# VH-VL binders against q08179r182to404, part 40

Target 1, 223 residues: q08179r182to404
Amino acid sequence: KLIEIRKKTSEFLHETLEESNLITYNTIENAEKKQKFLNFFRKLYSAKEGKIMTFQHDEISAIAQMFKNDSVLDNLSRPQLAAMSKFMSLRPFGNDNMLRYQIRSKLKDIMNDDKTIDYEGVESLSQEELYQACVSRGMKAYGVSKEDLVDNLKVWLELRLRQKIPSVLMVLSSTFTFGGLPKENYSKAFSPLAEKKETKSKYDDLLDLYYDGILQVLSSIPD
Short names: E, the ipSAE of ESMFold2; O, the ipSAE of OpenDDE; V2, 0.75 times the mean of E and O plus 0.25 times the DockQ between their complexes.

## First folded at step 22 (VH-VL; framework fv_prolgolimab)

Design u5 (at its last look DockQ between E and O 0.84; V2 from the best seeds 0.81)
Fold by OpenDDE, look of step 22:
Structure u5 (fold): chain C 223 residues (1-223), chain A 119 residues (1-119), chain B 106 residues (1-106)
Amino acid sequence: as target 1 above (223 residues)
Amino acid sequence: QVQLVQSGGGLVQPGGSLRLSCAASGFTFSDYWMYWVRQVPGKGLEWVSTISDSGGRTYYADSVKGRFAISRVNAKNTMYLQMNSLRAEDTAVYYCAKEGRDYGYFDYWGQGTLVTVSS
Amino acid sequence: QPVLTQPLSVSVALGQTARITCGGNNIGSKNVHWYQQKPGQAPVLVIYDDYERPSGIPERFSGSNSGNTATLTISRAQAGDEADYYCQVWDSKHHVFGTGTKLTVL
């Protein structure tokens, strides 16, 4: 039942995210960053038009860093906010501002928790703590081994703390990564280039999946 | 404007104690992790301690573990460093620092406080 | 424990370009930050996350990070740029600073 709920929520977010104005164009002050931004989305547009476009992880990261949690949240619709809340294991209630506040509060907690985990080490967490940490971040946790939970959190920390990807985008990307959506729902037009490592670890696979999710989120931004 | 104003410090004998204070203004103090960094005169920078936004988590460099205690009172926008069992090697200028908007760096620093441990 | 190695000193002529390096094993995989410290003053952040500039820092300051070396570049050096410069990274539950470089403007 929980898996089905997550799947439906994920699908709903995918459908409605395209209607969201996630970008405040006027917030980019640097001309070089603006150009990079425009080039990226032009590339995405080309992909939507049926051209096969490949994106590198660093390219995705660079663009993701231009987004802010508050700006993204301010532009989400009520259904999106509700869905996001549910995906984060929150109980959505109240008006849109209340939902945003709850999400912001939860994101703040997650951000502090990320720092704590980074200082103390992912391996120091109990299975229950790992489970809760993954659930709060929108990751699949039920029926997942401790080892996989550790890897999931490590990837999360890499993207959030090292790559500086906004937590809102991370949570949204989790809907693509762990929502169990059929492959058909993913635009084949967007393929992140995995770093050609001779031997891909489970960690590397998860990292690739997350970048795919981030790319999907970014692609859902209206032109 | 972000400001970090430090107080305390001074001359103390080995084995003695000092308490440093760092008063913050110009930002929401309770939303940021805070840090202490020290610098031996004429030498480089060394991280000393970290405290989380709520003060619930604290971390220390190995060189000061068990002797130093970092704390904060968010209602007063103030962070403290209690230094006990001071040693000659603890002689340094101590800086309070604010975490940046992103993780891993310090965007603002206090003016520094000199701590001298000498017999 | 990662050691960040910087040259002890760098000299630059007025109006020329100075480059200060920070060496570390696989430092290119980490975010490098740079601080300027003038005599008797607190450090000032001049570059964060390899290449980002804080508000108020001149465009003359730029950063790069690749492989085993991060570099702070100061173009069109001014007399006021004379200072100590420190690189810094977060690594394995510790903040690590470089050994520091004294920049002299001639």
Scores: ipSAE 0.875, ipTM 0.956, lowest interface PAE 0.5, mean pLDDT 91
Fold by ESMFold2, look of step 22:
Structure u5 (fold): chain C 223 residues (1-223), chain A 119 residues (1-119), chain B 106 residues (1-106)
Amino acid sequence: as target 1 above (223 residues)
Amino acid sequence: QVQLVQSGGGLVQPGGSLRLSCAASGFTFSDYWMYWVRQVPGKGLEWVSTISDSGGRTYYADSVKGRFAISRVNAKNTMYLQMNSLRAEDTAVYYCAKEGRDYGYFDYWGQGTLVTVSS
Amino acid sequence: QPVLTQPLSVSVALGQTARITCGGNNIGSKNVHWYQQKPGQAPVLVIYDDYERPSGIPERFSGSNSGNTATLTISRAQAGDEADYYCQVWDSKHHVFGTGTKLTVL
């Protein structure tokens, strides 16, 4: 019943993310990044008012990189930490600090596994290894072909290892790819806009899907 | 402050062995993947080996596979490179390096130690 | 092993701007890192992830990466910038360094 647990925990997280201050403007490193932050969230505000706004992948990545795992986790309530833990297939136990430690440890394990896979090659993994790697990261993996599991994992590695999207945002964005809130909450007003190609590959479609998930997390941040 | 202090090295005959050490301080050693990079005098840099933060995974350049062994003892904040079956082409300055806060680059380097393989 | 191509040497007049290139097929899709190495010293990271500057590196060091070429730019060149410079990427199972460029400040 992993899918049902993920559906319930993602719904809870989606409903409560706006109540958490995942980033503080004053902690942003420099004036150039502060200006990018302001421009981005002004576009989001315009989109929430019904204007059609588009966001490039690199624009989304630049904002996502401003988040810090520890700061995000420190700003989550215990029910949110428990929901995130359950989504990640952890057994939540103890106080807030124990939950944060469990999540940090899991995120570190995933990052080390990401590096290992990158050194060894995604296509060196068996279908069972690919399945477990995708499931561990909150991806849809049941009944998926080996070739499609490879593409799913390659997208994850691109976002985590090259685009440097923080691990905590990667997990939170995964909650938007499995369900909970209707997909229509990814309003056409702020959908990501990827490079247009003559025909999109499955990899490119998955990349768009994950950037949309990241955008949904960012759009949940209070004004 | 972050420091990587190397020891070992020296002159060795072909077929011989040496063990290099890299002592770390100023950061949580067990949180970081570590590297060896070498440089033939007057030439460029070459990645030699990588070890995961726990030591459970090791990776090697093709030129040294089967001859070199990277290891670490996290309780001692120290990484090692055991070099066996040394050849003349292994003559180089060997650097240990720390992975940066993120993936793919080397933010702090040891001072280097010269290994000379000569009869 | 794969190699990233750099010019053997670059000369720059004091106070002028130096540009050091690093060539590779589709290098713009990779994160490029740059190291400065002075004679007898270990390399020092000066740029990571194409354009990010570590603490303690002067802001006159900058980087860019697009298409098949990454570039390290050193504005207002000083005598102390005279060194060898190496680019580096992670390139599918291998860390790859460029061939190295000797920067001479005239």
Scores: ipSAE 0.734, ipTM 0.888, lowest interface PAE 1.1, mean pLDDT 85
ESMFold2 (binder alone), look of step 22: mean pLDDT 92; pTM 0.936

